VHH binders against p49116. Designs and how they scored, part 318

Target 1, 238 residues: p49116
Amino acid sequence: EGPLLSDTHVTFKLTMPSPMPEYLNVHYICESASRLLFLSMHWARSIPAFQALGQDCNTSLVRACWNELFTLGLAQCAQVMSLSTILAAIVNHLQNSIQEDKLSGDRIKQVMEHIWKLQEFCNSMAKLDIDGYEYAYLKAIVLFSPDHPGLTSTSQIEKFQEKAQMELQDYVQKTYSEDTYRLARILVRLPALRLMSSNITEELFFTGLIGNVSIDSIIPYILKMETAEYNGQITGAS
Key: E = the ipSAE of ESMFold2; O = the ipSAE of OpenDDE; V2 = 0.75 times the mean of E and O plus 0.25 times the DockQ between their complexes.

## First folded at step 25 (VHH)

Design rb20 (framework vhh_7n9e_1; at its last look DockQ between E and O 0.85; V2 from the best seeds 0.74)
Fold by OpenDDE, look of step 25:
Structure rb20 (fold): chain B 238 residues (1-238), chain A 119 residues (1-119)
Amino acid sequence: as target 1 above (238 residues)
Amino acid sequence: DVQLVESGGGLVQAGGSLRLSCAASGFRFSEYGMYWGRQAPGKGREWVSGISGDDSYTAYADSVEGRFTISRDNAKNTLYLQMNNLKPEDTALYYCATSEYSGKPEDYWGQGTQVTVSS
């Protein structure tokens, strides 16, 4: 078998909604997030190994790791997205909700902590100066995680994950030969992704657009959606 | 319209071999992954094997690994499943499937071909 990933999988270009409003509103945030989610899922679709696992397994994998993929995407696209500004806007919107007494103190704390963790993760990735290849392999490792409950074909998934890991290792050794611990430094960031709540992520980035519909429920549709169709069905007229 | 037509099934003795074919039409065959599944009597659908659009990657269920080989001919829009060392537990209706990206949530399935393995 050939490499798990090719140069085509390194490209990860997010196009932001235009124009950017003077004040980031909920719609802009949700649309931006939706575009990133779409890009992430279609990135997965483009991987031959992913294609070989079958629809049920593919859907299950994405359902299990969409939050992690999304978060890696946020980190990777943080500059293009002006993520800090988006997060600040989210906090401001949250403050309004607080004033309206719509959230409990405990919930507020949970959400704020989540935002903090997200910001810290993205900052840490920026500090490490993770490149496009490394992001691609990290996403592949996250995608082909066999340890999620309810997965089938876990042996095959594990093989793909190992292949991703090996290719990452080879890349890092080749590209960053003087930094013998770079691989380790990169990989130890992955546990932080597992600690982030998908529910809170969904609430912060998607509720304004999809309402009461869960990301989990729309994943099968997104995976089968073409780009043109996505632009028409998800983003609507904006 | 997507069409998938399976063939090659039949009755075979344990230890025997069969080769299934799936003729595909109605979509850009080489751009999409293809899959074989099966459904035994009284059981649910089971994924058996998959292959990427470009034929660069294959995958197998643990129960058939080492015995079955999935392949495709993109020039002929045909999917294959070589089944060797067949076992009675392999008895099922075998169907091919695609997840062509048309925006629909449903998979496209063929009608299937019956494989019966006698002891």
Scores: ipSAE 0.831, ipTM 0.924, lowest interface PAE 0.5, mean pLDDT 92
Fold by ESMFold2, look of step 25:
Structure rb20 (fold): chain B 238 residues (1-238), chain A 119 residues (1-119)
Amino acid sequence: as target 1 above (238 residues)
Amino acid sequence: DVQLVESGGGLVQAGGSLRLSCAASGFRFSEYGMYWGRQAPGKGREWVSGISGDDSYTAYADSVEGRFTISRDNAKNTLYLQMNNLKPEDTALYYCATSEYSGKPEDYWGQGTQVTVSS
C-alpha cells in the first residue's frame, strides 16, 4: 500500500458559474454550492482507500460527513467563491423574509447563529493559513470517521483515518518544521465541523434545488454520476 | 452490459482453502473498485473484502482479516478471493460486486458461488 493521498487528491479547484451576476441571487448561490458539493463528493470517490470499502459503506460515510466536507470546502474556497459576499446576500434575503413574515423568530435565530459559526470557522482556518495539502488530509480525516452511527466497517475506517492523521503529521512536521504546535492547532478545529447543521446548510445554499430534495437522498446518485453527466444536469438547470 | 460471474466455490472441510474468481465484463474494470460479499442462510448480505481499481488498497471485514486475501488481475478483468483456514461460519453464497455501474444508485452484483465449510 502507498500513501493514502497523492498530489492528484490535493488539487481542489472550484470553477464558479459564468458570467458572475451583478446581483447575487438564489440560482447563482445554489449553482455555486452544487459545484462545490459535486467536487467534494468526487474528490472522496477518487481515493483508493474509499474505493476499497464498498458502495454501502461509501454511501454511509458520505451521508454522515457531507456537511463537514462541504464546510471544509467553503473554508478552502472562500476567496474564489467570494463567500463573504454570498453570506451577505443570504442575510439580505433573510431580512426580506422577516419583512414578509415567512420565517419564525426561532428559525431566524438558528440560521443567524449558524452563519456566525460558519464565518468564525472560515476565519479561524484563514488565520492558520491552512494550505491545500492540509485541507486534503483534514477532509480525509473527516471522511474516514469511524464513530458515525450505523457504520459497519469501523475497524477499516479507523485504520484509514489513522493513516490520514499520520500523513498530515508527517507533512506538517516536514513543511512547517519551525512551527512545533501547528498540527495541534489544526486538529483542534475539527470538532466544530461536527456541530454544523446539515439542515441549515441545505437552507442556506441549496434552496434553489429542484424538487426540494435533501442532499442526503441524492448522495448515491452523485457518487455514481459521471462528470460529463453532472455538467449536463447543471447546464439543464440553468 | 455489466456482467459478473463468480466461480470456484465448493465443499471444503474446516481449516481448508478455496480460491474464488469473478470474471467481469461490460465496463472499464481497472477504473473501479471491486468487492466480495456473502450471504449466509437466513441472513442479509454482508461485505467481506474490497480492493481499489488500481490495486493499491485492500480492506477486510474483521472476521476474515488475516485469513482471506483479495486480489485482481486487471489484464484479465478478473477478481479473486483466496480463502484460507476456512471455518464453518464462512459458509455462504459468495458474490462479487463493482463500485460503479452508470445509471443506477445500486451496485451491480454477480449471481454468486456457494461455499460450504464442514466441521
Scores: ipSAE 0.591, ipTM 0.852, lowest interface PAE 1.6, mean pLDDT 86
ESMFold2 (binder alone), look of step 25: mean pLDDT 82; pTM 0.827

Design rb21 (framework vhh_7n9e_1; at its last look DockQ between E and O 0.79; V2 from the best seeds 0.71)
Fold by OpenDDE, look of step 25:
Structure rb21 (fold): chain B 238 residues (1-238), chain A 119 residues (1-119)
Amino acid sequence: as target 1 above (238 residues)
Amino acid sequence: DVQLVESGGGLVQAGGSLRLSCAASGFRFSEYGMYWGRQAPGKGREWVSGISGDDSYTAYADSVEGRFTISRDNAKNTLYLQMNNLKPEDTALYYCATSGYSGRPEDYWGQGTQVTVSS
């Protein structure tokens, strides 16, 4: 069998809604987030190994790791998205809810901590100067994680994850031969993804879009959508 | 319209072999991963084996690993499942499927072909 990832999987180009408003409203944030989510899931779908695992397993994997993939995508696309500005806008919107006494003190703390963790993670990735290949392999490692509850074919998933890890290792050794610890520095960032709440991420980025519908429930539909469909129908023309 | 038509099923003794075929039409076959599933009496649908669109990757359920081989001929729009060393527990209706098409939430699968393995 061939390599897990090819150069085609390195490309990860997010197109933002246009034009950018002076004031980042909830709609703009949600649309931007949805584009990233769709890009991430369709990226996964483009991986031959992913295609081979079957519908149920594919859906289960994405359900388990969508928040991690999304977060890696945020880090990777932070500049294009103006992530810092988006996060600031989210905080500002949250302040309105606080003033209206709609949130408990504990909930406010949880949400603010989540935003902080997200910002810190993205900053840490930027400091490491992670390139497109490394991001692709990290996403693959996250995607093919066999340790999520309820997964089937875990042996196959594990094999794919191992292959992703090996290819990453080879790439790093080849590209960054002078930095013998780069691989380790990159991989130790992955645990931070597991500590982030998918529920809070959903609330911050997607509530305005899907309302009471969960990302979990729409994942099967996203995975079945054609790329052209989401570009033209879901994200709409702005 | 997407169509999947399975064939090659039948009655076989334990230890025997069968080769299933799935003729696909109505979509860009080579661009989609395909998989075989099966449904035994009184049981739910079970994933058996999958193959990537470009035939570069295959995957198998633990229960059939080493016995079944999935393959495809993109020029013929056909999916195959070679089943060796069949066991009674392999008795099921076997269907081929693809995940998603044109944004529809429904899965696409054929009518299936019956495989019966006798002791």
Scores: ipSAE 0.799, ipTM 0.918, lowest interface PAE 0.5, mean pLDDT 91
Fold by ESMFold2, look of step 25:
Structure rb21 (fold): chain B 238 residues (1-238), chain A 119 residues (1-119)
Amino acid sequence: as target 1 above (238 residues)
Amino acid sequence: DVQLVESGGGLVQAGGSLRLSCAASGFRFSEYGMYWGRQAPGKGREWVSGISGDDSYTAYADSVEGRFTISRDNAKNTLYLQMNNLKPEDTALYYCATSGYSGRPEDYWGQGTQVTVSS
């Protein structure tokens, strides 16, 4: 029938808290990450195919993939967020924490490996010069993943994922007609998203927001917010 | 405030047809996806079919695909379910629902309309 995504789903504009503090702090990082999370959830909720699956399916899909959507958002917005600076500051803090016996060595190793994988993913996406249409379709492919355990309506989800894949293919072939291998190079990056830990993402970006409450527990509330409430959370205006 | 009122249920013979309606009020109907669910006595709710706010996308449970058609009229704030080739296992209380009204964590749903399919 109609296209899976419209131009409103391609626009993905993150506004950062202003001004950036002289020294990065947990509050600034958490507010920045929160804006990205709410922008990503608002994006997902606005998709007609997503709306057609019903709220229980919507919640299950987002719980399964929110970290992948968030990571794609980090890559897309890395320059606006000054992500490399944020990650460098976190690395320095973690090295000091092991010297003060605040975290186990195993945990710090896990966190450092995650940061390295995140940096490599974001760098690889930048090197490919992934555009806004490509990001939008990659997010849709990740969102409509039918192979997560516990999902119902798997056949409908699979059909929507196939439509996102077809539309990405059509877009790349039309827009990058001289680059025969561009689609393949883009798709090879997707498995790296499965290596990202939602637990560590919460530790890196959301510790001040949720304490010991996971992003998983607030997803149903985020998905049911009115548009005006999303806008307040995305921009920090109130 | 939010109200969902289902109608159109009844007793039909297997192979028959019914058309359900859901009148909606108290929210911006066209901004929200809507869906039909059903509940047989003593069982949990089963999602049946959904439709996007702008009616550009529909989805169906495997058990009703090809037999049921969901639609909406955003000018009348009304959701529909055309049910064809009804089977005894379709016997249930059918309700419409939305996840769109702020201030409640669960989906909004109506009181339902009974559909009974005789063998």
Scores: ipSAE 0.572, ipTM 0.835, lowest interface PAE 1.6, mean pLDDT 85
ESMFold2 (binder alone), look of step 25: mean pLDDT 83; pTM 0.836

Design rb22 (framework vhh_7n9e_1; at its last look DockQ between E and O 0.82; V2 from the best seeds 0.71)
Fold by OpenDDE, look of step 25:
Structure rb22 (fold): chain B 238 residues (1-238), chain A 119 residues (1-119)
Amino acid sequence: as target 1 above (238 residues)
Amino acid sequence: DVQLVESGGGLVQAGGSLRLSCAASGFRFSEYGMYWGRQAPGKGREWVSGISGDDSYTAYADSVEGRFTISRDNAKNTLYLQMNNLKPEDTALYYCATSEYSGRPEEYWGQGTQVTVSS
């Protein structure tokens, strides 16, 4: 078999909504997040190994790791997204909600901690100067994680994950030959993704757009959605 | 409309071989992953094997790994499943499936071809 990922899978170009408003409103944030989510899922769809798995397995994988993929996407696209500005805007919106007594003190703390974790993760990735190939392989490792509950064909998934890991190792060895511990430094960042609450992420980035509908529930539809169709929906919603 | 027509099933003795075919039409065949599934009597549908649109990757259920080989001919819009060393446990109605259909989460299946493996 050929490599799990090709150069086509390294490209991860997020297009932001235009124009950028002077004040980042909830709609802009949600649209931006939606585009990233779609890009991430579409990226997964483009992987032949992913295509070789059954639809049920594919859907289950994405449901299990969408938050992790999304978070990696945030890190990767942090500059293009002006993530710091987005997060600041989210905090500001949150403060307004606090003033209106819409959230409990405990929930506020939880949300703020989550935002901090997101920011710290993205900052850590930036400090490591993770490149496009490394991000692609990290996403693949996250995608083909066999340890999620309820998955079928875990042996096959594990094989794909191992392949991703091996290719990452080879890439890092080749590209960063003088940095013998780079692979380890990169991989040890992955556990941080599992600490991220999908529910809070959903609330922060998607509630304004999808309302009470969960990301989990729409994943099957997104995976079946064509790019043109998605673009049409986004433009229609704006 | 998506159409999938399976063939090649039959009765075979344990240890024998069969080659299934699935003729596909109504969609851009080479752009989509294709799958084989099966349903034994009294059991639910089981995923057996899958192949990427570009024929670069294949996947197999543990129960058939090493015995079954999925392949495709994109020029002929045909999916194949070579089944070797068949076991009685492989007895089932075998379906060809695709995930092609925008906006719908369900897969599309053919009518299936019966494979019966006698002990």
Scores: ipSAE 0.795, ipTM 0.906, lowest interface PAE 0.5, mean pLDDT 91
Fold by ESMFold2, look of step 25:
Structure rb22 (fold): chain B 238 residues (1-238), chain A 119 residues (1-119)
Amino acid sequence: as target 1 above (238 residues)
Amino acid sequence: DVQLVESGGGLVQAGGSLRLSCAASGFRFSEYGMYWGRQAPGKGREWVSGISGDDSYTAYADSVEGRFTISRDNAKNTLYLQMNNLKPEDTALYYCATSEYSGRPEEYWGQGTQVTVSS
């Protein structure tokens, strides 16, 4: 079968909306996040092993892991996105909402804790200097998770996840041969992704999407988009 | 429009073999994943096997792995399923499907070809 991922799956280039506004606002943040989401979905769909599992399985996998893929994307693209600046703008908005008494204290605490977890995750990935190959394999490990309820073909999904793990191991051992525990340090970061709330991610980054429709509900339609339409959504060219 | 035409079904004895074909038209065949499904009488559709557009990856349901082989010929726009060591439990209407993306969220499949395996 060959490698699970090729060099085309390692390339993950996010382009930001232009021009950058003087003050970051909800629309700029949502467009930036949408580009990352579409880039992540395009990435997943391009994987031959993913294609072999069929449409219903693919939809179920992405519904189960889209927030983890998105969070890995945030970490990978944190500098290009100026993520620290975006999160600071969100924190400022939340503090203004407290002063205007617009949100409950419990909700604000939940959201602030989530922001802190996200910052910690991104900082830990940056400190470990995770490269593009490592990110690609981590995303594949997250994508091909056999543990989600309702999945069919779980033995095939498990085999693909194991292949992603083996290829990551081979890559790390060859590329970082002097760092014996690099693989273990990388893999230990994955459980933090399961703690990220998709509902809070939607609130932080996708406020202003049409209606009250969750990302989960639109995934089947996103996966069925033509590649040219994906590229338009990723770059804003339409 | 997308069209999928299955053929190659029939009546075989347990332990026998059949090769199913699916002729595809109306889309760029090599750009999309293809798969086989089946539906036994009184039961829902069951995914059987799939193959990537570039044919570099295949996947199989546990019930058929080791006995069935999916393949494709992108020059002929044709999908195949080689079915060996057939069992009575494999009796079903077999259909092919595509992951074709032209804004159509539902699976596209043909009318199917009947495979009947007698004891």
Scores: ipSAE 0.556, ipTM 0.831, lowest interface PAE 1.9, mean pLDDT 85
ESMFold2 (binder alone), look of step 25: mean pLDDT 82; pTM 0.829

Design rb23 (framework vhh_7n9e_1; at its last look DockQ between E and O 0.83; V2 from the best seeds 0.74)
Fold by ESMFold2, look of step 25:
Structure rb23 (fold): chain B 238 residues (1-238), chain A 119 residues (1-119)
Amino acid sequence: as target 1 above (238 residues)
Amino acid sequence: DVQLVESGGGLVQAGGSLRLSCAASGFRFSEYGMYWGRQAPGKGREWVSGISGDDSYTAYADSVEGRFTISRDNAKNTLYLQMNNLKPEDTALYYCATSLYSGRPEDYWGQGTQVTVSS
């Protein structure tokens, strides 16, 4: 059996909408986030181990982990996306909602706490200087997680997760041979992903794209999307 | 038109072997993962085994791992399931399936081939 990921699975090239508007707006943020989401799901379905699982297992895995994959993608692409600028624009919008009394104070505090945790996560990943290979294996570990509720075939999923962990270990040991503790530092950051709310991620990044439907409900359709339609969603052109 | 046609089922003694085939047509076979499922009388469908499009990865349900081997011949558009050390609980209708990227949320699957394991 070959490696879980090949070099084609390490490439993760996010293309931002062009031209960038003079001022960031909801449409630009939503298009940018949508490109990242579809890039993440295309990445998952291109993995041979993922292809070897049945449709029900594929859908269940992605439903359970899409927010974690998206959050890893935000951290990986934070500079390309100008994520700090996007989050600042969102915070300004929330402050206007407070002034107009359009949202409850409890909800706004919940959303602000989520933004702070997201910024903290992205900063911690930047401080560790996580490279593209490491991100690819972290995404695989998150994708093949056997401990999400409601999954079937957990033995097979655990086998693939263990293979992703082994390949990450081998990569880190070979590439960062003088840093004995790098793997441990990287893996300790993963539990924070479970603290991220998919509901709030949808509100922050996706309200303009999917209307009132949740991303969970459209995942089976994204996973079965025709390649031509998928490429159009990544570019926003067709 | 996507077609999946299973064959190779039959009656076999416990401990015996059987090889199933699935002839595929109407799509680019090598680009998609394939899998076998089964349905015993009065029970729901059970995923049995799957294989990636390039045949580099396989996966098995716990109940069959070590006894069944999935394979494919991309030149002949054919999926196989080698079943060894068969048990009476393996008795079921076996079908092959594929997950095309066609915009449809359902998998395509065949009519199935009956496997009956007797003591």
Scores: ipSAE 0.572, ipTM 0.846, lowest interface PAE 1.8, mean pLDDT 86
Fold by OpenDDE, look of step 25:
Structure rb23 (fold): chain B 238 residues (1-238), chain A 119 residues (1-119)
Amino acid sequence: as target 1 above (238 residues)
Amino acid sequence: DVQLVESGGGLVQAGGSLRLSCAASGFRFSEYGMYWGRQAPGKGREWVSGISGDDSYTAYADSVEGRFTISRDNAKNTLYLQMNNLKPEDTALYYCATSLYSGRPEDYWGQGTQVTVSS
């Protein structure tokens, strides 16, 4: 078998909504997040190994790791998205909700901690200066994780994950030969992704667009959507 | 219209072999992953094997790994499943399917071809 990923999988270009509003409203944030989510999902389905697993397995994998993929995407696209500004805007919106007594004190703490974790993760990735290849392989490792509950064909999934890991190792050794521990440094960031709450992420970034619909429930539709189609959907909703 | 037509099924003794074919039409065959599934009597549908659009990757269920081989001929718009060392538990209606980007969560699949493995 050939490489798990090709140069085509390294490209990860997010296009932001235009124009950027003077004040980052909920709609802008949600639209930006949606574009990233769709980009991430369609990136996944462009991987030949992913195509080979069939619909049920593919859907299950994405359902299990969408939050992690999304978070990696946030880190990768942080500059283009002006993520710090987005997060600040989210916090401001939350403050308004707090004043209206819509959230409990405990919930506020949870949400604020989540935002902090997101920011810290993205900052840590920036400090490591993770490149496009490394991000692609990290996403693949996250995508082909066999340890999620309810997965079938876990042996096959594990093989793909191992292949991703090996290719990452080879790349890092080749590209960063003088940095002997770079691979270890980037891999140890992955556990932080699993500490992120998908529910809170959904609330912060998607509630404005999907309302009471869960990301989990729309994943099958996203995976079956034409790449150009989601742009039309977002534009129509705005 | 998308069409998937399976063939090659039949009755075979345990340890025997069959080769299934799936003729595809109505879409850009080489651009999509294909897979085989099966449904045994009284059981739900089960994924058996898959293959990427570019034929670079294949995948197998644990139950058929080492016995079945999936392949495709993109020039002929045909999917294949070579089944060796068949077992009675392989008895099922075998169908080919594709995950077209149609905006709907359902895949396209054919009517299936019956495979019966006798003891």
Scores: ipSAE 0.851, ipTM 0.934, lowest interface PAE 0.5, mean pLDDT 92
ESMFold2 (binder alone), look of step 25: mean pLDDT 84; pTM 0.851

Design rb24 (framework vhh_7n9e_1; at its last look DockQ between E and O 0.84; V2 from the best seeds 0.00; counts 0 for: pae E 2.1 > 2)
Fold by OpenDDE, look of step 25:
Structure rb24 (fold): chain B 238 residues (1-238), chain A 119 residues (1-119)
Amino acid sequence: as target 1 above (238 residues)
Amino acid sequence: DVQLVESGGGLVQAGGSLRLSCAASGFRFSEYGMYWGRQAPGKGREWVSGISGDDSYTAYADSVEGRFTISRDNAKNTLYLQMNNLKPEDTALYYCATSWYSGRPEDYWGQGTQVTVSS
């Protein structure tokens, strides 16, 4: 078998909605998030090993890790997205909801903590100066995680994850030969992704667009969507 | 319209071999992963084996690993499943499917071909 990832999988270019509004409204935030979500899922779909696992398994994997993939995408695209500005806008919108007494004190705390965790994670990744190859491999490791409940073909999934890990190791050793512990520093960031609530992420970035529809329920449709169709949706929404 | 037509099934004794074929049309075959599934009487659908669009990766269910081989000919728009050392528990309706194709919420799969393995 050839490498798990190729140079084509390193490219991860997010196109933001245009024009950027003076005030970041809920629609702009949701549209930006949706584009990132689609990009992330179609990235997964482009991996040959992912294709080989079958549709049910693939769907299950993405359902299990979409929040982690999305979060890695946020970190990777933080500058292009002006993520800090987006998060600030989200907080401002939440404050309005607070004033209307729509949220309990406990819920407010949970949401604010989640935003903090997102910021910290993205900042930590920026501090590590993670490159495109490293992000690609990290996403692959997250994608091919065999430890999610209800998965089938866990042996195959594990093999692919191991392959991703090995290729990452080789890349880091080759590219950053003077930094002996870089691999370890990168990998220890992954647990932070598991601590983040998919529900809260969904509420922060997607509720304004999809309403009561869950990301979980639309994942199969996104995975079946052609790139041309996706681009058409983007054009239509602009 | 997407069409998948399976063939090659039949009755075979335990330990025997069969080769299934799936003729595909109506989409860019080489751009999509394909897989074989099966459904035994009284049981749900089961994934058997998958292959990437570019034929660079294959995957197998644990129950068929080492006995079955999936392959494809993109020039002929055909998917294959070589089944060796067949067992009675392999008896099922075998169907081929594409991993993802836009246009319908449902999966694209064929009508299937019956494989019966006798003791």
Scores: ipSAE 0.838, ipTM 0.923, lowest interface PAE 0.4, mean pLDDT 91
Fold by ESMFold2, look of step 25:
Formats: sequence, structure tokens, C-alpha cells
Structure rb24 (fold): chain B 238 residues (1-238), chain A 119 residues (1-119)
Amino acid sequence: as target 1 above (238 residues)
Amino acid sequence: DVQLVESGGGLVQAGGSLRLSCAASGFRFSEYGMYWGRQAPGKGREWVSGISGDDSYTAYADSVEGRFTISRDNAKNTLYLQMNNLKPEDTALYYCATSWYSGRPEDYWGQGTQVTVSS
């Protein structure tokens, strides 16, 4: 078998909706987030090792980790998305909801803490200057996690995760040969992803969906899309 | 529109070999992963082996690793399963399936081909 990821799996190009509105609104935020979600699912499906595990295993893996993949995508694309501007708009919306007595204080505290954790995660990744190869392998490590409940093919999943870890190690050692501890610094960022709440992510970025449905319920449908349909969802072109 | 037709099953003695084929039509075969499943009497369906669309990766259930080999011929739209050193516990109805065919949310399975391994 060849490498787990090739150059086509390193490419991760997010295209923002056009035109950029003068005032950010929930529709722009939801469209931007939807494009990132579809890009992330398309990325996962394109991996040959993922394809070999079969649809039931694929669905279970993505249901368990979609929020972590999405969060890595936010960090990777934070500059092109102007994520800090999006989060500022969300904070302003929350402040208006307090003034209009629409949300409980406990919920607002939970959401603000989530926003802070997301900002700190993205800042920590930017400080390390994580490159596209490193992001791709981190996403693979998260995707091929054998410790999710309900998985049946854990031996194969573990082998693929170990392969992702070995290839990341090899890449870092070759590319950053004078930085002995870079791999360790990168890997210690992963536990923060497990602290991100999928229901708060849905509220922050996906509230504009009519007849709102949880993301994990639509994952089988997203994974079954043809590549042309993904490209339409990712770029807003049909 | 998707059609999967399995063949190559039969009765074989323990230790013997069989080669299953799955003729596929109605979709862009090389763009999708394929896999074999089986259903033994009194059991649910079990994933056996899978292969990526470009055939660069394969995966196997622990129970068949080292004995079964999955392969595909993308020019002929055909999936194969070479089964060696067959055991009575391999007796089952074997199905091929395609991963992630657009237009359906659930897996599409063929009708299956029976493999019976005598002791």
C-alpha cells in the first residue's frame, strides 16, 4: 500500500460566498459554514483507506468526529473566512439576545465559553504555523479514531490511525528537522477538539437551516453525494 | 439503475478455494469503494472486505485476513473475492455492495451468491 494521503488530500481550498455583504448576517455565516462542512466531508470520502472500510464504518466514523474535523477546518481556513469577524458578529447577536431577554444566562455562558475555546484553539494553531500537510494528517488521526463506541472494524481503523501518525512524524522530521519538539507541540492540541460541543457548533454556524436537523442525521446523505454535487455545495456553483 | 450481480458461489470442501465475482452497472464504478458482506444462517450481515475505488487500499475482517483477497477490474466494472483455505464457518450468502452511490441514502446490495463449505 502507498502513503495514506497524497497531494490531492492536502489541498483544502475554501471559497467564500460572493459578494461579501457590508453587514454580516446569519445567512452568510451559515453558507460559509456549510461550504466548509461539505469540503470536509468530501475530503474524508476521497481517502482510499476510508473508502476501503465500507459505508457503515464510514458513517459511524464521521458521525463521531464531524465536529472535530469542522473545527480543524475552521482553524485551517480562519484567515480566508475572516473567522474573527464572524465570531465578533455572533457575539454581537448574543448581546442583542440578552437585551431582548431571549436566552438564559446559563446558555449564553456556555456559548461564550465555546467561542473563547474556539478562538484559543485557532490562535494556538496559527502560532505554530501549522501547514497543509500537518492539517491533513491531524484530520486523518481524528477521522480514524478506533475508540468511538459502536465501531466493529477497530483493528483496521487503528492500523490506519497508526499509519497517519507515522506519516505525520516522518513529514515533521523531514520538513522541520531542526525543531525536535514540533510533533509533540502539534499533537497536544488535539485534546481541545474533544471539548467542542457539536450542539453549540450547530447553534453558532448552522442556525439558518430551515427545519433544522442535527448534522449527524444528514451525514449519510452528504457522504453519498456525487463529486459534482460536492463541488456545487462547496463553491455555491451548480 | 444500480445493478450488482454476484456469481461464483457453490459447494466446496474445507481447505478449498472459490472466486466470487460481482458484475456492476448503472454508476461510475471506478469512483466508488466496493465491499463484500456475508450473512450466515441465524446471523445478521457481516462486513468481510473492502477496496478503494482506485484499488490502492484494501481492508479485511480479522476472521478472513490472510485467506481472502479482494480485487477489482475497473475496465470491466467487476469486483472479485478470492477465498482460499475455506472453513465451515465461512458458509454464508455473500453480497457485494458499493460504497456511497449517489441517489440513495442506504447501501445497495446484490441478491447474493451462496457459499457452502463442507467439512
Scores: ipSAE 0.487, ipTM 0.805, lowest interface PAE 2.1, mean pLDDT 85
ESMFold2 (binder alone), look of step 25: mean pLDDT 82; pTM 0.823

